# VH-VL binders against q06561r450to633: the designs that were tried, part 2

Target 1, 184 residues: q06561r450to633
Amino acid sequence: KDRLMFAGDAEGVTISDIEERTIDRNTPFSFFKTGYLTFDGTTDGVAKYWRLPQRFLGDKVTAYGGKMEFEIEFSGSGHHSSEPMVVLKGNQNILVHRVRNQEHVLRSDSPVRITVETYETNYEQLNGAAATREDLLMVLADLDAFLIRATHVAHQTSTSLGDVSWEIAVDRYTPDGLALEVEQ
Key: E = the ipSAE of ESMFold2; O = the ipSAE of OpenDDE; V2 = 0.75 times the mean of E and O plus 0.25 times the DockQ between their complexes.

## First folded at step 1 (VH-VL; framework fv_tislelizumab)

Design t16 (at its last look DockQ between E and O 0.03; V2 from the best seeds 0.00; counts 0 for: pae E 15.3 > 2, placed apart)
Fold by OpenDDE, look of step 2:
Structure t16 (fold): chain C 184 residues (1-184), chain A 124 residues (1-124), chain B 107 residues (1-107)
Amino acid sequence: as target 1 above (184 residues)
Amino acid sequence: QVQLQESGPGLVKPSETLSLTCTVSGGSISSYYVHWIRQPPGKGLEWIGVIYYSGSTNYNPSLKSRVTISKDTSKNQVSLKLSSVTAADTAVYYCARETYEYVSGSTYYGMDVWGQGTTVTVSS
Amino acid sequence: DIVMTQSPDSLAVSLGERATINCKSSQSVSSYVAWYQQKPGQPPKLLINWASTRESGVPDRFSGSGYGTDFTLTISSLQAEDVAVYYCQQYYSTPYTFGQGTKLEIK
C-alpha cells in the first residue's frame, strides 16, 4: 500500500497542470492543517494538480481492484471545475476519473474523503470514452503520472491534499480457486 | 443504527465553562462531521461549530473566541466547551452528524442523525 | 453571514390541503439548502437535502425546490403528524445558518 502522510513535508508532491508542467515552483506549501499539504494561492485559469511522487509510479498493476483514497479541502467560491479529479498516465495512455455532480461532493472549507476503486468502470479516456480493463492495466503497468486535481472552484484561494493512499489488491480463495478480490 | 447522545451538566454558573459530550454509538466518529447546534428556549437554531475527520474545526465567528470542539476517537466522543457563559447561552444543545461518502460516484451529505439534545441553563 | 429568511412565520392549513413554506437567502447558496422538521421536545429532523432531495423515509408529500436564493418546501397534502416547526438551512458557507422557522398548524 502506497501512502502519503503529510507532517510538515510535501513528500515530493508538486503542483502541475494536466500536462505535468510544473506550476508555481517557487510557491511554498503550508502545513497549517494537520495532516494536509496546503497550497495558498489563487487557482484561476488553468486547472492545477497535485503531482504525486515517484513511489506512486511504475508498475502498479497490483493496485487493480484496490481502493484509492485521498482527502481534499479547498476555500473559494464559484462554479466547480469540469476537469478530472484523478489523472493516471502510462504507456502513452491517459485515464481519468471525473467526479460527477460535484456540487454534492465538494464544498468550500469542508474536508472530503474521495475513494476511487481501481477498476476500469471508474475511469474514462480524456475525451470521455469508456476505458477497458486492458486500458487500465496498461496504464498501471507503467504508470508515469498520478495527478489529483487541486483546483476545484473558479475562485479558489486555498487547496489542501491529505491522507493519500492506494491499496494493493489482495488475492482471495474462492470456490473457483485463487482470484483477485473484485467487487464488480 | 447510529445514535448520538449529548451529556453534561444541565446547570452552569455565569462566567464558567460549559462542557458537553456527544457520544456516538453504532458508528465511528472518524467517518462523520460532528456539528454542535443550540436552540435557546422558544427560539430558532444556531450553528455553533463542526469538527471534521482530521480533527480540524470550524466555529461560528460569533462564538469562536469561546468555543472549543474536540474529539476522542478511542471513546467515540466529541466534546464541546463554551467558556465565559452568560444567560444568553441557555439553550438546548444538540450534536449532529453529517455524513459524507464518495465511493466511485456514490455521494451523500446530510445532518441526518441528531442527538436528543441536552438542556443547559446558565444561572447563578 | 448568510441570512435565511422564511415566510410565513406561521401557517395554518386544512388537512389534506397544500402547505407552502418559502425560504430566501441573502445571497446565492446554490442548492446547499436543507429543510428540517422539528416537533416539540424533539430534535430537528432532516427532511430535504440539496434543496430538493428527500431524505430516506420522508413521505413523498414533502418536496423541496429552488436554487440560488429562493427555496420552497411543499407539503402536497397536509397530515396531522405534519404539525411542527420547519426550518431551512444553508450549508453553502460557514457559519451555517438557519431560517427563523415556520410554525405549521392545522386550520
Scores: ipSAE 0.467, ipTM 0.815, lowest interface PAE 1.0, mean pLDDT 92
Fold by ESMFold2, look of step 2:
Structure t16 (fold): chain C 184 residues (1-184), chain A 124 residues (1-124), chain B 107 residues (1-107)
Amino acid sequence: as target 1 above (184 residues)
Amino acid sequence: QVQLQESGPGLVKPSETLSLTCTVSGGSISSYYVHWIRQPPGKGLEWIGVIYYSGSTNYNPSLKSRVTISKDTSKNQVSLKLSSVTAADTAVYYCARETYEYVSGSTYYGMDVWGQGTTVTVSS
Amino acid sequence: DIVMTQSPDSLAVSLGERATINCKSSQSVSSYVAWYQQKPGQPPKLLINWASTRESGVPDRFSGSGYGTDFTLTISSLQAEDVAVYYCQQYYSTPYTFGQGTKLEIK
């Protein structure tokens, strides 16, 4: 499984817009909150995303059937963003995950753990269509971007990302033939 | 409030380069996406392209080989250049800003402020 | 390119009557649809964004609805000042594309 535990280092995480056309590789981060990467800037009116480093990218088909988890926290007020929480890009496809009922779950200054099982039922295409298993496997086969939403409310003063993990599965022989097993 | 105004020559000869400027007042182009759109006489609207706050651009594939959008933040201006023009490029040219706002729950507010347009005729 | 097809091309409606304009995309655009009003000699004016959100200052007789491929602009009680050409537009992916327009007139 791949993991990010922020212990005084950003571990290659950057901030970008959803299209990755503006990547801020020099963003000053703080680490005062144990286990978190924190950006204390104000929004500039552009939705921003935590952009995960290379070790979360490439051939990730074995992540199918596992789960991704991360913690988020923000400080701020105003209406919640309608942007997707997770964006996966690969093989010229884009799939997104949107948090259900987020206005009842995401609260200022209250960390929350987000868990997304890596199945097509948790993703949609950018155009709103449900993802198929083929869509998800195609994206995972050559993953070019893994983005996690960083701007959550209209008047945000800080945003934090913590404890990112993505379980992968390994092939294993069983009495019923090949089975996909999930590592922790 | 934000206001956009297009300017440039109204007549351009075939095969030459059309050059237009969008001047923004009441706001900063560093905070907006600025689009160019055109409308041939009596016809519908065609999106030309956009310049993002970073200076990155995205163009309509039908025009991509001939179009350049750039900006000058010190003059608060966005420029459009379209090379090798023909009569088919005769149109009213608009610039427009795109923003978004979290207050209403929408991610983007479409193109909410448009310039008044400038007419360009390509004629020999 | 995502094709936005409006229907009808023109529409005549009596004052106070409901006007309905449809827009269909050639592929799903989720809710990334805007509606514009354009009067002769003027630039387009944004009425509706995100398929159904009215812009500030737009009368509540204008409403938008739809998701995916099928979108509708409704004027619940037509006023004389609503005579214009109406365009739908997708901004889901580049190139952004507009419908061909619907000319709305008083019957």
Scores: ipSAE 0.008, ipTM 0.464, lowest interface PAE 15.3, mean pLDDT 83
Fold by ESMFold2-Fast, scan of step 1:
Structure t16 (fold): chain C 184 residues (1-184), chain A 124 residues (1-124), chain B 107 residues (1-107)
Amino acid sequence: as target 1 above (184 residues)
Amino acid sequence: QVQLQESGPGLVKPSETLSLTCTVSGGSISSYYVHWIRQPPGKGLEWIGVIYYSGSTNYNPSLKSRVTISKDTSKNQVSLKLSSVTAADTAVYYCARETYEYVSGSTYYGMDVWGQGTTVTVSS
Amino acid sequence: DIVMTQSPDSLAVSLGERATINCKSSQSVSSYVAWYQQKPGQPPKLLINWASTRESGVPDRFSGSGYGTDFTLTISSLQAEDVAVYYCQQYYSTPYTFGQGTKLEIK
């Protein structure tokens, strides 16, 4: 289980747009004593994403069947974003998780714990086409980017990300006799 | 599975600080929001405040200057302190769990588990 | 603050008949409304969440409806154990606010 805890620093997290174009690194960050990473406001109306550090990347095939968890809080008003909440990039493919009817999920000044189970039914292609298990496994086999959306409403004053974890499905059975029969 | 139980002194003198504790069993306070709600005799429900997963708090503006909600994760307890009490603070005090989660397209909200309530009387 | 107003304040309904309780918010609360049942000496029990989603273990005779400012709790066929005070609550914004309660009695 890869876990990201905020205890006074960014733990290697950076801000970018969905194409991973780096936002000015002097963009203000603040930290709650409670372990949240806070980004105050937006300047250009472009969707911003937290880019997770190297330890969440690479071979993550074992994450299939587990779950991704994180906590989001924001302050602001206006129309809710329809941009993907989670973006996974790997092996030159992009799969995203969209929160439908986000206004029913995120409320200003109320943190919500978001869980996305690592199954193809919870991801789609960037264009909206369904993801297959093969699509998801290919992305996970060499994960190049893991992004979580930081901009949620049109008139946002702040946003916070807490405790990011990605559970690995640990129970992988190979029937005792099957491998022996195949190899012998 | 999850149970909440309030405890406190029952009788508090005017001008003193009311201190109540909500003890959680069968689950972790780190996994949900914990609210405090009160109900004066023969009256309706009044929301006091909430403590979130992070330990951040939000209070009813009418009580904000007098209220502090805190938690001790090692004891699995949430505490409520209300200062400068008067007879108007006489009520049954409840703690309640709220699950505010999104799981792969489904959302979970609402105060689904409540403590039994503890009666507080403010009198000299 | 958002004010929640219930009607009626009290209601007497015969066993087996439909009971309807209304709740109106002073501002739009979308679908962020819950309904609670409270019997004497007991804490409130969550019945309906998200305006119309029935909680696990709650009998199917209970239903909720509404969006925006007008919400309704319906008990399709009143049973003796349904005698209680019912509260609506908004959780759209803090402070969370409750209606004044509707006392339901059997005729």
Scores: ipSAE 0.388, ipTM 0.637, lowest interface PAE 1.5, mean pLDDT 83
ESMFold2 (binder alone), look of step 2: mean pLDDT 91; pTM 0.933

## First folded at step 4 (VH-VL; framework fv_tislelizumab)

Design a68
Fold by ESMFold2-Fast, scan of step 4:
Structure a68 (fold): chain C 184 residues (1-184), chain A 117 residues (1-117), chain B 107 residues (1-107)
Amino acid sequence: as target 1 above (184 residues)
Amino acid sequence: QVQLQESGPGLVKPSETLSLTCTVSGGSISSYYVHWIRQPPGKGLEWIGEIYYSGSTNYNPSLKSRVTISKDTSKNQVSLKLSSVTAADTAVYYCARGSYYKPMDVWGQGTTVTVSS
Amino acid sequence: DIVMTQSPDSLAVSLGERATINCKSSQSVSRYVAWYQQKPGQPPKLLINWASTRESGVPDRFSGSGYGTDFTLTISSLQAEDVAVYYCQQYYSTPYTFGQGTKLEIK
């Protein structure tokens, strides 16, 4: 449905914390790596998230059964973040996706393509309770925020987001919703 | 329907710690932000701080060294502690629900706190 | 800290007349302004959020407008039940700050 291809501008992406307490609408991004939106510099120890622009928001009920894909890359070291990878907010509900085995598959200087199928089995409530189909459909019916985690390790020097897509539904349900691809 | 209710001592002595509790019914504090706001007699509203669904807190810098907000999700309660109180802390204290879309859409009835020796 | 300044401090309007309350921020707050109504002995009630979005159950005579630094709350036809103190609030940046309040009375 919707896609971001970072060809020299941020396409409306901003950075915030998970609660969106402060939204930095004037974040200095760099574009030195073709196809990526990069934020360099010192993190302050607070988890940060890429906020997707307006075109990824609103009525997205028809995205149910499809998938979202994005590339992340980071440089740094230290303890891995325990925060969710994807946060969806809508209709006063919040659902999150957490990456399984993240220390194994998310590695410094190793671009990773993350695929999350848009099914309730891939999302949970903030308290860890399983999401229902109705929960997910309610959030998608009036999506107010789509966040992707930007901080991955304690001593991070850079973070990049690339090739974000929200794809149409597949013709069948699959029980696995996460596929990680490591790129050279 | 979601309701919030403040409770705590109405009289606190100078230099002591003020402790208030906000009890939420009809909804879960895990789904919303909870704010504390106060209003001195005959004056306007002052934001004290907030606790988010994640447990993260923000405090008014003017009060930050004296304020702690915490929550107990199992009891559906949010607490406010304000240390080293003075007469300037005399006010009606409110808790209020907030969210990503709305700053403070449901308010408690307020509890009056008088700081007096 | 962002300072919110309301004008006027008090306003007397005849029943059925239009009431207009202004709110100015010391720096841009985008659309992150809310308006509250407070009657004596009661907690504030949210009327408008995101500068212009009316809360469910709020009469359509109440409207909000503005962006950046200048915001307005309008009551198109004042009713007796609208006598109250009105507060604007920015929630663009912490600490969240309120205007000093505007007391609305019937002329």
Scores: ipSAE 0.006, ipTM 0.487, lowest interface PAE 13.8, mean pLDDT 82

Design a69
Fold by ESMFold2-Fast, scan of step 4:
Structure a69 (fold): chain C 184 residues (1-184), chain A 117 residues (1-117), chain B 107 residues (1-107)
Amino acid sequence: as target 1 above (184 residues)
Amino acid sequence: QVQLQESGPGLVKPSETLSLTCTVSGGSISGYYVHWIRQPPGKGLEWIGEIYYSGSTNYNPSLKSRVTISKDTSKNQVSLKLSSVTAADTAVYYCARGSYYKPMDVWGQGTTVTVSS
Amino acid sequence: DIVMTQSPDSLAVSLGERATINCKSSQSVSRYVAWYQQKPGQPPKLLINGASTRESGVPDRFSGSGYGTDFTLTISSLQAEDVAVYYCQQYGSTPYTFGQGTKLEIK
C-alpha cells in the first residue's frame, strides 16, 4: 500500500500540465487544511495535475485488482473541466479515468473521496476506446506517471489533494476469480 | 465468455413480492455491474437498478421504495426483489452486465413475469 | 431525471439506402450515450457506446455521433437484417434512461 497523508509536507508531489512539459517545482503549497496539500491561487484556465512522487511509479503490477483512493476539494465556479481525473502513463501508453456526470459529484467547498478500482473496466484510452486488461497491465508494469487532476472548474481559486492511497489486490479481488464468490 | 441467465416464477399475484435470479457464468465480473432492466409488453426499456461486484447498489428513484438488488456470492447469483406488485409490473425482465464506461454489453435472454390473480 | 427523446418514432428505408435516427437528451450527458438494436423475441444488443465507439462484431455500416444533448445513429446502407427497434440510452448519471425507441422497417 502506498500512501500520502500531507501532514505539513508535499511528500514529493508537484504540479504540471497533462503532458508534464511544464512542471511547477517552485509554486508554494499551503497546509491550512490539515491532511491536504493545497494550491491557493487563481488558475489561468489551463488544466493542471498533481504529479505523484517516485514511490508510486515503477513496477506496480501488484496494484492490479486493488484500488486507489484520494480526496479532492476545490473552491470556484463556472463550467466543469472535461479533462480526465486520473492519468496513468507507462510503456508508451496512456490510460485515463473520467468522472461521469462530475457536476453532481464535484461541488465547490465540498470534499469528495474518489475510489478507482484498478481494473481495465475503470480506464479508457485518451480517444475514448475501452482499455483492455493487457493495456492496463502494460502501463502498470513500468509506470512513468500518475496524475490526478487539480483544476475542476473554469473560475477556480483553490484546489486541494488529500489522503492518497494505492492498495494492492487482496485475495477476494483476484483478476481471474468470480467476484460474487469471494466478497465479504 | 460471461453469460447471464434470468429465472423466476412466470406468474405473481398482486400485492406479493416478485423474486428473480440472475445466474452469472463463464468468467469474472470483477470491476463490473449487473443491471436489471424491464420491458412491458409492446413498450420500451426501463432501468430498474444496478449492483457493483463489491455490493454497492443504485436504484431507479421511481422504484426505490419497492426494489432490492442483492448478491449471493456462494451461488454466483444476483437477485431482484420487487415488493407490492401490480399489473403495471407485468414485463419481460432482463439482467445485463455493464462497466463504468460500457453500460450493458452482455444480456440475459429475459424472463417473462405476469402479475395476475 | 434525464429524458431521452428519439426521432422519428418509425422509419421506412429502402434496402441499400441510408437510415438516420436522432436522439436528444434534456440535459448534457457528455458522450455517455449508447445505442441498442432489438429484434422481436430477443434482448437488446449493444451496438455503440460512448456516442461513437462501435462494439466488436458490429458491422461498419453502423456509426454513431454526437456530444452533449444531440446524438445520431446512422446505418449507411440498410440491409434486411437491420430491421429492428433501435434505442438510445444515456448512462452519464443514474437513473439511466432510454429513448422511446425507433422502429426501422424496409420500404
Scores: ipSAE 0.376, ipTM 0.768, lowest interface PAE 3.4, mean pLDDT 87

Design b01
Fold by ESMFold2-Fast, scan of step 4:
Structure b01 (fold): chain C 184 residues (1-184), chain A 124 residues (1-124), chain B 107 residues (1-107)
Amino acid sequence: as target 1 above (184 residues)
Amino acid sequence: QVQLQESGPGLVKPSETLSLTCTVSGGSISSYYVHWIRQPPGKGLEWIGVIYYSGSTNYNPSLKSRVTISKDTSKNQVSLKLSSVTAADTAVYYCARETYEYISGSTYYGMDVWGQGTTVTVSS
Amino acid sequence: DIVMTQSPDSLAVSLGERATINCKSSQSVSSYVAWYQQKPGQPPKLLINWASTRESGVPDRFSGSGYGTDFTLTISSLQAEDVAVYYCQQYYSTPYTFGQGTKLEIK
């Protein structure tokens, strides 16, 4: 599985809005929390998302039936966001995972480990229509974006992302011919 | 299997600082929240505070001016310091791990592994 | 702070009979309630979480129910090893708070 551990480096993660109209490549990330990528996230009323790097994109059909896992934490107060938690874009389609009743899952200053199993029953279209297996496979076959929501409450002062992993391949090779071990 | 074990001096004089250590084996302290809970003789349980994966902390407001929880990931230990102790701080002190997970629509919680407790007596 | 109040403070039940312990919160905690068992000289043991979800390895005779402000722990057929003090706990908001405990004894 591919993994991000944030040991003092953003590992290619950037921030954007859900439509990727504005991609912020100048965000001053903080690493004062070991293993976390932290952003001082005051919302302007628009949901912000962590954009995963290229190694999480492309042909990911083998991720079907696996899991994506990550840790999130925030500090803040106010009304909880109803925007999607995970956004997958591919083949001109968008599928999302929503955390229902998020106020019962996410608590200020309390990190949570989030796991989303890669099955169509855990995703829906932006308009709320159910996703089919073929919808999910088509998105995974040419994944263009993998977004995780970074803004969670109306009066947010910070947000953190940690230990991101996605089970996507059995064997991978480096350009130098070295095998990359995939954890199960 | 994950195990937690508390240790400390046992006896502390009034006005001094109580220092306790929770040692984790069979797992990494970076994988869970670690809570401190105490229990005075013959009384119930009182939550002291927690240290999260990131090292951030949250304390019981009744104790926040006197309590500090920290961790040393290289030693796999969580420490509790409680300053300006009085006889009211005499108790058995426990550390406990917590898992808080969301899995595809279901949320899981548990302070499922506790240390055996260490007795602290505050006396002259 | 949320106050958790248990009733009764102590309960004596015959072997094989049903034991019921109640817990009331001062404000709604949804289903964010856990139940613990504590035997003399031992740390608390998690029995039930999310008001009604039995922890792995806990015998089927233990069950939890409730939502909002009123919660119940039931032991359907008391066994000798169930003699202990039982605590409810809310984890809806910090500070986490526990009930005062219910001492369960054999008649």
Scores: ipSAE 0.510, ipTM 0.680, lowest interface PAE 1.0, mean pLDDT 85

Design b02
Fold by ESMFold2-Fast, scan of step 4:
Structure b02 (fold): chain C 184 residues (1-184), chain A 124 residues (1-124), chain B 107 residues (1-107)
Amino acid sequence: as target 1 above (184 residues)
Amino acid sequence: QVQLQESGPGLVKPSETLSLTCTVSGGSISSYYVHWIRQPPGKGLEWIGVIYYSGSTNYNPSLKSRVTISKDTSKNQVSLKLSSVTAADTAVYYCARETYEYTSGSTYYGMDVWGQGTTVTVSS
Amino acid sequence: DIVMTQSPDSLAVSLGERATINCKSSQSVSSYVAWYQQKPGQPPKLLINWASTRESGVPDRFSGSGYGTDFTLTISSLQAEDVAVYYCQQYYSTPYTFGQGTKLEIK
């Protein structure tokens, strides 16, 4: 059970670019929305990502077959970002989740719950090539970074992240003998 | 099973403030957007406004100057206040949950659970 | 504001026959349309969302179609319990708006 609730504390979340070359560890966040971490800082011309803390990293193979859930809200207008929504880095590999037709998923001033099931069919390489189960398990075996996109539109005035959870799966018997589930 | 129930005064005097409460059971208001919709006698449905998961709100422009929607997450309640009421505000008032979710390429929408409605008559 | 206009205002259909209700939006709402059924003394019940996705527990005889500005709710074989007022609703942008309603009656 890994979860961030943002009850007046950033809980170790930081902001970075996708390559993690510029990490702001002291970003001033707002908490005026109950349960949300809000960021209004400058993007300085690059996409920005919420960077999850160490407890979401390391050996996360048990998360396979479970659910990663979070809420996002933004205010702004203009072109929607084409950058990945979720970025997982591990064992020198990067797998991403892209939200298709995201202008129909993300609406200004309307929070949305995003669930990404931890299966290879929901992830791809940066070049768009499909991820295999082996690719995903390798990344999860030694997770070095877990990023969620924080910049969504060209003229953004605010962005918020809320209620992040990544549930550890438990063995669950299925007809095929293949299952990792989270009951909580 | 999630249920929503409206409550408030059945009769309100002109110029006063109408106060209604929507109580959620079987689920958390933190899991939904909660909308207020009204229906005058013999007429159609009019959207009043919504309170989002974050607590931010959006109101019908025709009512915005008179409407306040708020929530108390600890009580699992959403409140509607409508000021300066007139006979035109006589209606059945509903609260409804909206689930707007994205799951690995699929987007779900639904105002799928509504309260039974509470009748408000504005009369002297 | 996006205006939703239904046609007809009232429709009488014989049991077992097809009923068709139309809904037009004043501007494109993509597929962001829901259909509701309301019986006297009851709240509206969601039947269809995303223009064509039937809600769980809704009979197969109900179907929705359309995209952009023109939407249709179809009941393939009318049953007695289908007598109600039907509303279309857009959720493409706020304020959310409903059609004026179509009263469906048995012939």
Scores: ipSAE 0.340, ipTM 0.628, lowest interface PAE 2.2, mean pLDDT 85

Design b03
Fold by ESMFold2-Fast, scan of step 4:
Structure b03 (fold): chain C 184 residues (1-184), chain A 124 residues (1-124), chain B 107 residues (1-107)
Amino acid sequence: as target 1 above (184 residues)
Amino acid sequence: QVQLQESGPGLVKPSETLSLTCTVSGGSISSYYVHWIRQPPGKGLEWIGVIYYSGSTNYNPSLKSRVTISKDTSKNQVSLKLSSVTAADTAVYYCARETYEYVTGSTYYGMDVWGQGTTVTVSS
Amino acid sequence: DIVMTQSPDSLAVSLGERATINCKSSQSVSSYVAWYQQKPGQPPKLLINWASTRESGVPDRFSGSGYGTDFTLTISSLQAEDVAVYYCQQYYSTPYTFGQGTKLEIK
């Protein structure tokens, strides 16, 4: 149910490296139509991430079994990034979603809607090891960071993020923690 | 479940602006790319342009100076305007939705739902 | 612009026989090719997307193949209801472009 619409406002979104060691607070964002947050600038060779604001953080176990959805668009050329598309950090753990065959998913100047269902089968550890349901629930129980990749190709001139939403699966589990694992 | 229906004048005079509307039911236009495609009598399909989720547009370069595609989300409608029409613009005009999305390992493409088409004749 | 060229322009095949339609792009379009069927008086219907992925509800006698610049639509056993014009389309880059169409008729 959490949503970012980007109607002329960044809504607390910032940009950083994956480790959040350098958070850019001076990044100039542009907006076009209601729906997108855009960074115009050369990002050659450096992986950068959109950092979602605090309303996407904290206790988010109710997001298990739901989905996150967002639109991305970029302009550029060259080799596609192998970095994770989504990064979730919580309780001293990091889980990521990787888009395989990304060159077949992302095309320059063509926005795509990305949906990642919030199940452990769709996440892995940074080293590629599988995530368990317990791993995912632990991360969601105290989410410290929610990152979406902003750099997609080697020679990028523009990147955009739009219509971010994180839906809960309200009919599948008890949000008070009594039954967080529910059959589909 | 999603349906698209084109509407507009069947006859347009040369040099005037053609205005067509595509009405979407059973879904939100904000969830799809919406394309306009035309087909002159006895000929093949020609892509006119698309309006994306955000409302940004891309047009066929051959028509770019004359075409405008816009949407009104409150009415769930997409419109096409083509200025300075000639007899060469006589065609059946279709709107079609495109799903271009990635869902957890799978990618979905293609114009899977089309309107029935509306015939436009340009003559004096 | 990417040009899509179909062959043949028209094809007559007997009921129950195999029909093959080819589509060539002027430059690589990876797997970003769709196939449409259009019957007289009707809008085009999506049959195949992503070069080889059959749409839900499309009979399994329809199959698509190819990658890069050469693509094929195959109907393994032609039925009477398959009489139509078939179009290939690339969506690798704008402007989206269609082949000129292949008219399929029964002998």
Scores: ipSAE 0.413, ipTM 0.674, lowest interface PAE 1.7, mean pLDDT 85

